VH-VL binders against Laminin subunit alpha (LanA). Designs and how they scored, part 8

Target 1, 191 residues: Laminin subunit alpha (LanA), of Drosophila melanogaster (Fruit fly) (q00174r1585to1775)
Amino acid sequence: SLLKHVSITTPEFHEESIKFDMWPVPADEILLNETTLKADFTLREVNDERPAYFGVLDYLLNQNNHISAYGGDLAYTLHFTSGFDGKYIVAPDVILFSEHNALVHTSYEQPSRNEPFTNRVNIVESNFQTISGKPVSRADFMMVLRDLKVIFIRANYWEQTLVTHLSDVYLTLADEDADGTGEYQFLAVER

## First folded at step 1 (VH-VL)

Design p9 (framework fv_prolgolimab)
Fold by ESMFold2-Fast, scan of step 1:
Structure p9 (fold): chain C 191 residues (1-191), chain A 124 residues (1-124), chain B 106 residues (1-106)
Amino acid sequence: as target 1 above (191 residues)
Amino acid sequence: QVQLVQSGGGLVQPGGSLRLSCAASGFTFSSYAMYWVRQVPGKGLEWVSAISGSGGSTYYADSVKGRFAISRVNAKNTMYLQMNSLRAEDTAVYYCAKDFTMVRGVIPDYFDYWGQGTLVTVSS
Amino acid sequence: QPVLTQPLSVSVALGQTARITCGGNNIGSKSVHWYQQKPGQAPVLVIYDDSDRPSGIPERFSGSNSGNTATLTISRAQAGDEADYYCQVWDSSTAVFGTGTKLTVL
């Protein structure tokens, strides 16, 4: 995928020290599809990401949408002024919620995983009616971060760190260039 | 406004039983894990037990495992600690406490609100 | 079975800065929370996630956590700050409290 998978190194998280029954839902109730299975595989190697990704996916699927959430090749860069000594951290996946379930697709609905990046961006963008070369609203972004924090294991506490350092968070996604060239640009979430 | 109001407690003889209650208000009770923490008068805090928001998962300190049972009735916004086979070393003030994190399971973290405490004395 | 070690007591002069430490192996990789307890009262959360303050806690209270030591710092100490202070972490399946520190404001 376009995203580099990296570990979040602080605070401490030891997956083996957390009982499976401490997950927000029992193992046999985990919603499985191609996207979820791919995320689970990736996150087994990056323990710090598992609770947050599962929460966003679970949140989107439980928002009374009739189709599964779509996870694109999106990234956000975290820069913590204290918790990570100013280091930049790139999360493997950012899933954006949708108010229009007809516009949400999963990898399961698209047998080919080599779909053009533009198609994934268009699906994500159409699900965010407020994105037109403008930053995502602070309230909407805080809702997503709050839900990640609220519904998942805080053993590593990086979700709390994200919330407290929101000014250092950048959401990177492919977007149509304002001049119509079809090139992509950054969408920053700022105070 | 979050409130935790405790009841129960008192003097019991060794080997006896007692049930503590913690009545909650001001938040969606079923969405939060709840805890019991005890403190021998003049000494430090010791975690005793935890229960998930749904009541499906329970956790106990080794010192009370097999003797104490934590439970909750979400329809009544109340949590309980059933204490059996009480020993002199169980004498303490018992606090109920609310987890900060709203979860469907147990995601232990820190205690943002505490009840007033209930003294339990195990003595003949 | 982690052990969190605090000094038994700390004294601070009125208006000066008090520092209460919480020692634990690799505690800097964990989130540390701090509670204040006055005689006859339930504990009150004063710092969570190493350095964040709950609503209603004065800015004089701050926290840090690095390596093997977490520190609660109380600047411009007031008579009302006199209390017992406990650090706490969650480790695997248990909440672990520090041994407690009595703060005396002179």
Scores: ipSAE 0.000, ipTM 0.437, lowest interface PAE 17.8, mean pLDDT 59

Design t10 (framework fv_tocilizumab)
Fold by ESMFold2-Fast, scan of step 1:
Structure t10 (fold): chain C 191 residues (1-191), chain A 123 residues (1-123), chain B 107 residues (1-107)
Amino acid sequence: as target 1 above (191 residues)
Amino acid sequence: QVQLQESGPGLVRPSQTLSLTCTVSGYSISSGHYWSWVRQPPGRGLEWIGYIYYSGSTTYNPSLKSRVTMLRDTSKNQFSLRLSSVTAADTAVYYCARVPYDYVWGSYTEDYWGQGSLVTVSS
Amino acid sequence: DIQMTQSPSSLSASVGDRVTITCRASQSISSYLNWYQQKPGKAPKLLIYKASSLQSGVPSRFSGSGSGTDFTFTISSLQPEDIATYYCQQSYSTPLTFGQGTKVEIK
């Protein structure tokens, strides 16, 4: 499967860096089937103020295609099947992680507790910021796209989220040979 | 291709600080991974001391946390261990190692260990 | 902290015998268990990762199984070069913890 190297992690955000304290769950334990990942937080002790993320390896993207993602979209669907109580956790929704740089995106709309939530993030510098909240230049943004190691997609939103499903993960690439939309599919149901 | 080598004094007096350095060749420690220290007292089992991520973030074994400091020197491609207030119980072979699992990426990588350095705590 | 209990502490077997070592975690660690081989005077060598995955270059006579709290490591046909101490190690959460080790000897 495309996602055999996916993980679940709970990072700590510092002013200029991200600290990862917990070992992730590899994809072959969290891949519920070919179309859906499952994060079951009953299997791990998680600090209720710490966000958790699905990590998708950049090996799904060709090096020549990283820059072509600029101006495209990352889209994904989340569904929370149990555990919705507690306060909303304030944290980024998407992290683009490279060797020395991490850039974060925060969506303003909260996901629904009772139905699937689809998020779409346009991959341009104006939609991201540094961990400390500073704007990102186009040059720095392009460096991160060139050296992408992991794309982190947030897995919990409330302090008592118990099970989260992730499906339909797509990254649009702006290349001339892309059929129709120019999509790379990380995790998708065949249509 | 990747090689790790421990270095440092083999004899430390009680109450002093044990200091060891791990020199890495064939891979830049600033490029990723978790770089760890593991010790083994003579005739006994393995004990994980802690690790340092390429960013400088550290995690230590709670049983040793008050006495342990790990640092990296990216210009020399080295990472080090300092263990304060040593006693005879700290006599052990100390190994440096690259953690075979990159937990940020959720994948297993090749396992690399140094040859080990015996440190004796004696007056 | 997750405690790893390994048994037996030592065993003696003949060349060609099947050798089984067990490891028990104090709480569920899913499949995050590694098996290491350590020969006298040498650093540990990873044989099995994630409970049942054979490390590249390791002979197929070595295998692992189990999940949750109970794990087993098997050498299907003991060879002279397999004389070593074997350790289980959980990688589920920090602090990383090892079993106490099983010394395998030929009688």
Scores: ipSAE 0.006, ipTM 0.510, lowest interface PAE 10.4, mean pLDDT 78

Design t11 (framework fv_tocilizumab)
Fold by ESMFold2-Fast, scan of step 1:
Structure t11 (fold): chain C 191 residues (1-191), chain A 123 residues (1-123), chain B 107 residues (1-107)
Amino acid sequence: as target 1 above (191 residues)
Amino acid sequence: QVQLQESGPGLVRPSQTLSLTCTVSGYSISSGYYWSWVRQPPGRGLEWIGYIYHSGSTTYNPSLKSRVTMLRDTSKNQFSLRLSSVTAADTAVYYCARDWGRYSSSFDAFDIWGQGSLVTVSS
Amino acid sequence: DIQMTQSPSSLSASVGDRVTITCRASQSISSYLNWYQQKPGKAPKLLIYAASSLQSGVPSRFSGSGSGTDFTFTISSLQPEDIATYYCQQSYSYPYTFGQGTKVEIK
């Protein structure tokens, strides 16, 4: 599903963000449930340095918390279909947001302007820091996962980016007691 | 201490391909930064050619894009420039340089340069 | 492409003088402007980044200011070792572009 427009937000949460639903899907069915989201920056000021994010929310039935995501992997693909090649914006790539705390991840890999960018983030405390750049303890990390409100995925990388598409958002759970690892696909369904 | 050093032929004939290599010491080219080529024709100003991201993705100056290829060799910690169909207008000192753009908006600058390699295009 | 225009193209000054070079962009580049020093036969050296930030190891007599389209580079007290060509460079948009250069000479 292609959305016409996405409301984009900053880490300060002053702007609107689009809501996403997350569904558990068997691995064999992942390719049948592809969803693509569009972020359109054509109305932003050309020199706007504000990072923008897709917001992902978990509305799965019978999910009370997200501590089972600990040790799993968040993976997603970004496509930059048109735009100006402006200055690179330095900002976190992934933000785990709870009501009283936000934890950020910055990837060593950077997207190229004309190629799909696939990022994979292992959901452990060593890959995240506080907004101020301080390390996170496991206890604090688990508290954020337990009361997770939104996962923000970065939508713009250059000041003159015009259009970004997000696809293939998956969360792979590390279930050591099962015969295999479950996979969840975040589906971008507009409400 | 990070150092960059250019190497390659100093003379190239018209219509041939100019090939230069930059050897990086003190830092792994796959671990960060933008790795760039900049040239300077004798007695003239500086012209940016392009860069290769630490991930291997490239961006080239549109004026040269059809003739430029940049590659990296992570086992040798090198990145290279190939410029095809050269003419006398391509005679210049070629520099490799590191761009810190990855780490901060304020650090998007060429902070480390090689010594430069003069390439003359002549029959 | 963003055009960078420097003024003057050359200047002659005495040791101890204040030297000012200006750089103008054809469109707004915010603060994404760098200044380089190039001595004859040598590679350029970064002096100022982000319009006004002094690079580590660079003497405090060098400074930069400006935002948008108009930028200034200043040497507060010219020293003999400062004789060089100075270039501004915008890092706002690709392709990166440089000014024409300003040659600084001693009288």
Scores: ipSAE 0.000, ipTM 0.456, lowest interface PAE 17.6, mean pLDDT 75

Design t12 (framework fv_tocilizumab)
Fold by ESMFold2-Fast, scan of step 1:
Structure t12 (fold): chain C 191 residues (1-191), chain A 124 residues (1-124), chain B 107 residues (1-107)
Amino acid sequence: as target 1 above (191 residues)
Amino acid sequence: QVQLQESGPGLVRPSQTLSLTCTVSGYSISSGYYWSWVRQPPGRGLEWIGYIYYSGSTTYNPSLKSRVTMLRDTSKNQFSLRLSSVTAADTAVYYCARTYYDSSGYPRDAFDIWGQGSLVTVSS
Amino acid sequence: DIQMTQSPSSLSASVGDRVTITCRASQSISSWLNWYQQKPGKAPKLLIYAASSLQSGVPSRFSGSGSGTDFTFTISSLQPEDIATYYCQQSYSTPLTFGQGTKVEIK
């Protein structure tokens, strides 16, 4: 399953939670390099202001200890094929979700209506923050990568976006760390 | 009180498709949780088959993926397991189970509510 | 896949004894480990999740500890109703995998 409804609560901001909606798309019918989210289906079951995410599952990353992703790059392309009516939705662009923490990234460049959006995020602590907006130490960042369950990639930007295509998803893996756990230099998923 | 109960044939012939249904009472399966199938061959340990999220998304054990299908029927509050091309190695007690969410609402991929189990024997 | 190995395969102890079961993962799984109790002819019962968190309604004599690859399950004072097979299960990644089980009997 690429999409999931998940509640994340931090000890510092227990009044707050981030909710993500998952949709019933068979995992074996979707290639990581190309997937589609229908926002019209989303609007029927959830508030149309709610951000939606594509979830990249642990087994697709072919890593049980994800420390080897440190220093690598996550790159992806989004293409919007439907209406752009409605207000812009404010939400993080990438979420690293683990047992220990959820870390969020908001890209400086945001998608424009009617244009493909290609994003590239370097997987280091300085590009991420806690849900509450606090900086993350390298130690805390490494704990998240070690326990990484899902990488969420944002799927909608406008209230009335009806179809979003995610393509060309790549996660580069860093050179070997001190313990030799990261011998891979590149992982790309494509048909 | 949430309860799960398995139902289906106790005997399946080799090469046929095993079909089991789990009926859930006390909670709507379309409202939350992962709903799982776990099996246990006689005298052996537990093997996770896969689970279906309340939205219908599925994750299967790779060792069984080519033979497994899980579906939900929200009108009957049921989810089902289909395992194709069965052999004697598929003889087991089959349990349906719910994934545990802790008090923070975080899924732990642990199983807190189980059905009583249904023995399926594969023989001619 | 992550392989889980339990030791011992079986043990016999007296009522009141401290019982310890060990579970080892083939790779680091942080604290993503659960423990179950299964009595003969019954479905498994969740006792411990997240390596050390006691499930609601479970007696305090049961406890878990460990992180990474090595985990321990302890019954501080064995009771007759604790006769069962105990399983560890990793929840770090799919496929979810169980240990082979440890059968606990009274001497």
Scores: ipSAE 0.000, ipTM 0.458, lowest interface PAE 17.7, mean pLDDT 74

Design t13 (framework fv_tocilizumab)
Fold by ESMFold2-Fast, scan of step 1:
Structure t13 (fold): chain C 191 residues (1-191), chain A 121 residues (1-121), chain B 107 residues (1-107)
Amino acid sequence: as target 1 above (191 residues)
Amino acid sequence: QVQLQESGPGLVRPSQTLSLTCTVSGYSISSGYYWSWVRQPPGRGLEWIGYIYHSGSTTYNPSLKSRVTMLRDTSKNQFSLRLSSVTAADTAVYYCARDEMATIPYYFDYWGQGSLVTVSS
Amino acid sequence: DIQMTQSPSSLSASVGDRVTITCRASQSIYSYLNWYQQKPGKAPKLLIYAASSLQSGVPSRFSGSGSGTDFTFTISSLQPEDIATYYCQQSYSTPWTFGQGTKVEIK
């Protein structure tokens, strides 16, 4: 795989607030082209109930532009090429992961097995919560953005195995004028 | 501060439709969350009835699905419950509640004070 | 549907006692379990979510533990204001289901 495997197994990271089996697991992702990632769950157990995530490194943030991500929009498209009847897995859609803090977002609309699902998330504190469901202050939100390690995008929604394509992942960076016309940046790793 | 308040008739005759409205203040129901109805027969435990999503999409308890309808009125910041063909078994205190189902963990963080509905002739 | 079995159905304890209530799910619900307190004539109040996380503003004497199918709720030092019925609730899969409740009374 061209993409690095991401593991979320830090012993001290939010272990007091959530059980190990509820933590996101990495999807086995493959870069298909410069705008598309594939997660293939056909080799996993049919009864695997764990939520799996695409791990996208935040190449948009460097030492001089962490604040530019605030107020921008994260947008992406999911397409399930195969799926099965099964229970809906309850889990956040987007996780902003830093060293000792993880902030979660759950989208209002749930994906359909039959159609592409496009999600758009405004990167502000009011759209995110701590893993324990508490609101996040702007100061704490900015701390996570400054120390952001990975953006996780959910790859499965039902217990049974499926194939998921993630495409068109963009983050709009806020302009210096803060007028909402920030430029788009592609978040996925590209060779 | 978010507040929820139930309103509607406290007495409904058998075979009629029970109708309740939940008025929300301090938060727009079209901005997020799932908005639920939960009932509790006198002296008994809690039973979830269903929720309505900010988009108007609904999910109902399968045991009640054939009799339940939930609607929202975003201009009044209200959502409502209609339960058809009621019987004495539907006598309960009815609560509306905000349902944080969109994150880990999922929970009811705000509740109305409850409205007693008695099904009697 | 996921069935929640709560025990005991009632208990009586003295002020300062450690009180323990258990809840068992008919299938694994991971950590998707909440605990609520309901005082007579009042709506339920959230105390614990995600099996072990204390809700803001709730006294630290309340705690929760467990995962999978077996869960425990503890009051480390019972106070007079803790007289109430306590309910567990699974939030893993709809329909949401509650335990039958545990009535806590002071001797």
Scores: ipSAE 0.007, ipTM 0.475, lowest interface PAE 11.5, mean pLDDT 76

Design t2 (framework fv_tocilizumab)
Fold by ESMFold2-Fast, scan of step 1:
Structure t2 (fold): chain C 191 residues (1-191), chain A 122 residues (1-122), chain B 107 residues (1-107)
Amino acid sequence: as target 1 above (191 residues)
Amino acid sequence: QVQLQESGPGLVRPSQTLSLTCTVSGYSISSGYYWSWVRQPPGRGLEWIGYIYYSGSTTYNPSLKSRVTMLRDTSKNQFSLRLSSVTAADTAVYYCARGDFWSGYYTPFDYWGQGSLVTVSS
Amino acid sequence: DIQMTQSPSSLSASVGDRVTITCRASQSISSYLNWYQQKPGKAPKLLIYAASSLQSGVPSRFSGSGSGTDFTFTISSLQPEDIATYYCQQSYSTPYTFGQGTKVEIK
């Protein structure tokens, strides 16, 4: 059985803290279908004229034994340090980006002005949608996770927000045996 | 701020099901963390039973997996342990505990209930 | 499963003494090791996590070190309130496992 904490950072970020100066994810860091992602995102999610900005987390696991992120938990804390006035921006909170596709998560909890926001996302298909808003099958979800390249974390929530700090970023990997627990519980109920 | 408290019968007969509930205050169990059960037979060491994740997924100790079920009641902010087909070997103090994956590196158990003694006796 | 072996099983020391307990894992667990204090009739209390990190609110006389398979827990100057059983625990993989415990008594 395998259950570990894994911190995921890019060279511009550290597990202790990450600072965003309300900049868009650099275009040169997104080499695939950026225009399509922006167009679909703007058309379906924009609540005002200001786009949502994302920080980039470079996902890297030892895949010598084909370890999967499925069932794991992504957690992080955002600290908003300036500008809480203006419109709330409607956008996904987490994007799983692979060479094959992108999947989005929208948290049911919303950040409050002037308070840290802690988000926790279980990496299972029921918590994600396609960019077009459709549910994701297990097979399609596993396909994205096998080739997972980056995880995008949303950085701004209000139009006037200028600076956001990201801290305490972790991905806890689930034990594969945990997925079999449901089968056993069902079998035990019938016996 | 965060407090955990076990409750349930202190006496269970052999072959019956042991049932315990952990009531959590100061934090919503659906908002994060691993919610765990750990037991300690009288005069012996600690044995991890399993956890239920804030999302509802469960992981059980393989030695107990065939007999263990953990459930959440998010409306009451409680999680429970059911251990079937008990024997005298299951006599122990049962603790609920919170596993913290927030500290930056690892899953320490940072908050514990007071413990509930369950005796398996005819 | 990963087996955790503690040494010694019990010890007696005087107030002010340096106390050392060791813990060995049956396989490498990196730094995924925690130390707990348990007083008679009470729940365990987390003292050290990540092999060497002191839990908030815990006195600085407690410390931990080690990585891989060999770990050490130290009380630099034993106090009367430190009478307890101490347990190591690996959080590297499930099932999480504990050492057998070390009982610390004052002479």
Scores: ipSAE 0.000, ipTM 0.441, lowest interface PAE 18.0, mean pLDDT 72

Design t3 (framework fv_tocilizumab)
Fold by ESMFold2-Fast, scan of step 1:
Structure t3 (fold): chain C 191 residues (1-191), chain A 123 residues (1-123), chain B 107 residues (1-107)
Amino acid sequence: as target 1 above (191 residues)
Amino acid sequence: QVQLQESGPGLVRPSQTLSLTCTVSGYSISSGYYWSWVRQPPGRGLEWIGYIYHSGSTTYNPSLKSRVTMLRDTSKNQFSLRLSSVTAADTAVYYCARLDYDILTGYYRFDYWGQGSLVTVSS
Amino acid sequence: DIQMTQSPSSLSASVGDRVTITCRASQSISNYLNWYQQKPGKAPKLLIYAASSLQSGVPSRFSGSGSGTDFTFTISSLQPEDIATYYCQQSYSTPWTFGQGTKVEIK
């Protein structure tokens, strides 16, 4: 049931918003043993010059309120197959999308062609900005986490990237009743 | 409270362009949803033609893609369908419909439909 | 494209009968399936989405089930106002495709 909440999108970036259409990742493209997702841009007739994203939201995440993710880390691994030596695409690496607002993150470390890339993003307001590049207040950040609909993880970095594999998606959650940390894997079982 | 209403000529000559407009009330077409066209030849099933997203981006059925254009007029809260080079095979009832997308689950559904407009292609 | 096949193409049943319609996808679509009702001369109306979820305002006598390639739609106790053609639609990938329809008649 957790695997049913993964999709792919190629959003349009407007000054303060994104507009997007999503399509589901087939269940048979998810490798349960490795928690690996596949994005095949050729299959969906997507323009591979656009930034593309995996949309993830696990069924077990609190659908009404995700503020427990504040201060935690989102971590994931990408592996790319590129058919050509294409131009780099400039786009955010992570988007936190709520019904009324979207916040973006661009990581310092960027992937190399044909090599696995592991990214880690600390979920605090100082690591995010609005679509137009404005700073985010703590209050605005918490509003997005309370109404979080989807987390977009970037799927392509170069033009003519044909296949991207996403694996090992984890979100560290604050557990204030215990030791202050928890770990939750989006494509796996435990809360 | 959301209502969709088709309008346009009911008779089109072969080789000409079929043009239909959908007027939406109760919701701004620029605020959300995928605004769609679906057709139904007499006595046959439903065929999806395409949609225009509230941002203006379009996606068309590959079988019709070379002949289809969709436009929106946000000041009139309308979106339109143009289908070029029509033949008798394009005779159908044309529906405009709203396609809803549930972002949390990834489910698409056509939740509101116009009444349908019959377009006959003949001389 | 994903092909949707419905059976039967038509059926006739009495008021109060349990009616079952099936829909088969040419490939696995998980639970990305909708059911629509189209009364004579009217536009289609959404009844079921996500294979088994009832659309708001739709009577509870309508239900859906299934996953993967095989789906069923059931009317638990047929009423006169249920005379219609019923269509399944896959919402797994574009182009979205519909079954050929099942005409339900009361006799």
Scores: ipSAE 0.005, ipTM 0.497, lowest interface PAE 12.9, mean pLDDT 81

Design t4 (framework fv_tocilizumab)
Fold by ESMFold2-Fast, scan of step 1:
Structure t4 (fold): chain C 191 residues (1-191), chain A 122 residues (1-122), chain B 107 residues (1-107)
Amino acid sequence: as target 1 above (191 residues)
Amino acid sequence: QVQLQESGPGLVRPSQTLSLTCTVSGYSISSGYYWSWVRQPPGRGLEWIGYIYYSGRTTYNPSLKSRVTMLRDTSKNQFSLRLSSVTAADTAVYYCAREIGYSGYDFRFDYWGQGSLVTVSS
Amino acid sequence: DIQMTQSPSSLSASVGDRVTITCRASQDISSYLNWYQQKPGKAPKLLIYAASSLQSGVPSRFSGSGSGTDFTFTISSLQPEDIATYYCQQSYSTPLTFGQGTKVEIK
């Protein structure tokens, strides 16, 4: 049942906030196996030319905050199986979403259309910005990590992306912030 | 085939900045992957310094972060390392390397430069 | 940081022998482990990735196994050209870290 907490969203970016449109796709239609998520844009009959995101929810963690993720890495792999025509969509690659704020990480180079795309993002304030592009202080970054509700991972890069697969999502936790024990977790859907 | 080649001064004085360039052929550094620096002090093991992602984003080893800067020049297909305030402890062979990955579990360094010895001495 | 400890630090073996090197991570790294060969004066060369996957072009006498915190690297029949130092490396989290190396020599 924990697999049912996965979502697909299409945000609207407003100066310092985002509004989400939840894509109502059942988990059994977006899971190819127990660890791979599928975003099938042919199931949505809209030409929004907007970025879409996989939402990875924090329901599996025995913590109400993620301050120990500071300095760790978020890594994931995307496979595009169709829809390589059309213009590149300029959008953030990762969104850290909390009740207080949303912080974005943007890559300015588009991934290869014909090869799997792997990303690894170090979770520190210098890699993130506010929605309007302003730098983030460590205090503001820590506030978002303390109350992190979801991590959004971008699902489309071109206007006519048809199918995208997300796999091998993980987030590492620093030893020093985890009371010297260290904690490693996967944000991928696991049973 | 993909080839990486280090270049730069082999002798640096204490307190100065070590500067090395990696020239890549056979693959565009702006097309993908993580372009890394790894060093090896004489007779010792390997230490990862950091990488620059094909987009220009950098990640540095925390032990060196305050002294390290990595840059890319996509027109020359090169990426570089600058390490400030060097001491004798920074004497090492410096390698550039490509880190690839097609899924989270398969990150690996598949191509390496030949290595460039940098000696820190007055 | 994830600490990688190799054992032994050095070994001597005869041509044709089975050689086993172990690598221990200070934390669970799943299968995110690579093995490299480094000959004197040369850059490291990738042999094994993802704990057990053989890199293309690498002889089948090299193999890897393990998951979690304990990993092994095996040369099933040591050849003269296999004289080198071998390093494990975790790819799970930055900073990326290497074991201290195992020097393999022929007696």
Scores: ipSAE 0.007, ipTM 0.557, lowest interface PAE 11.6, mean pLDDT 80

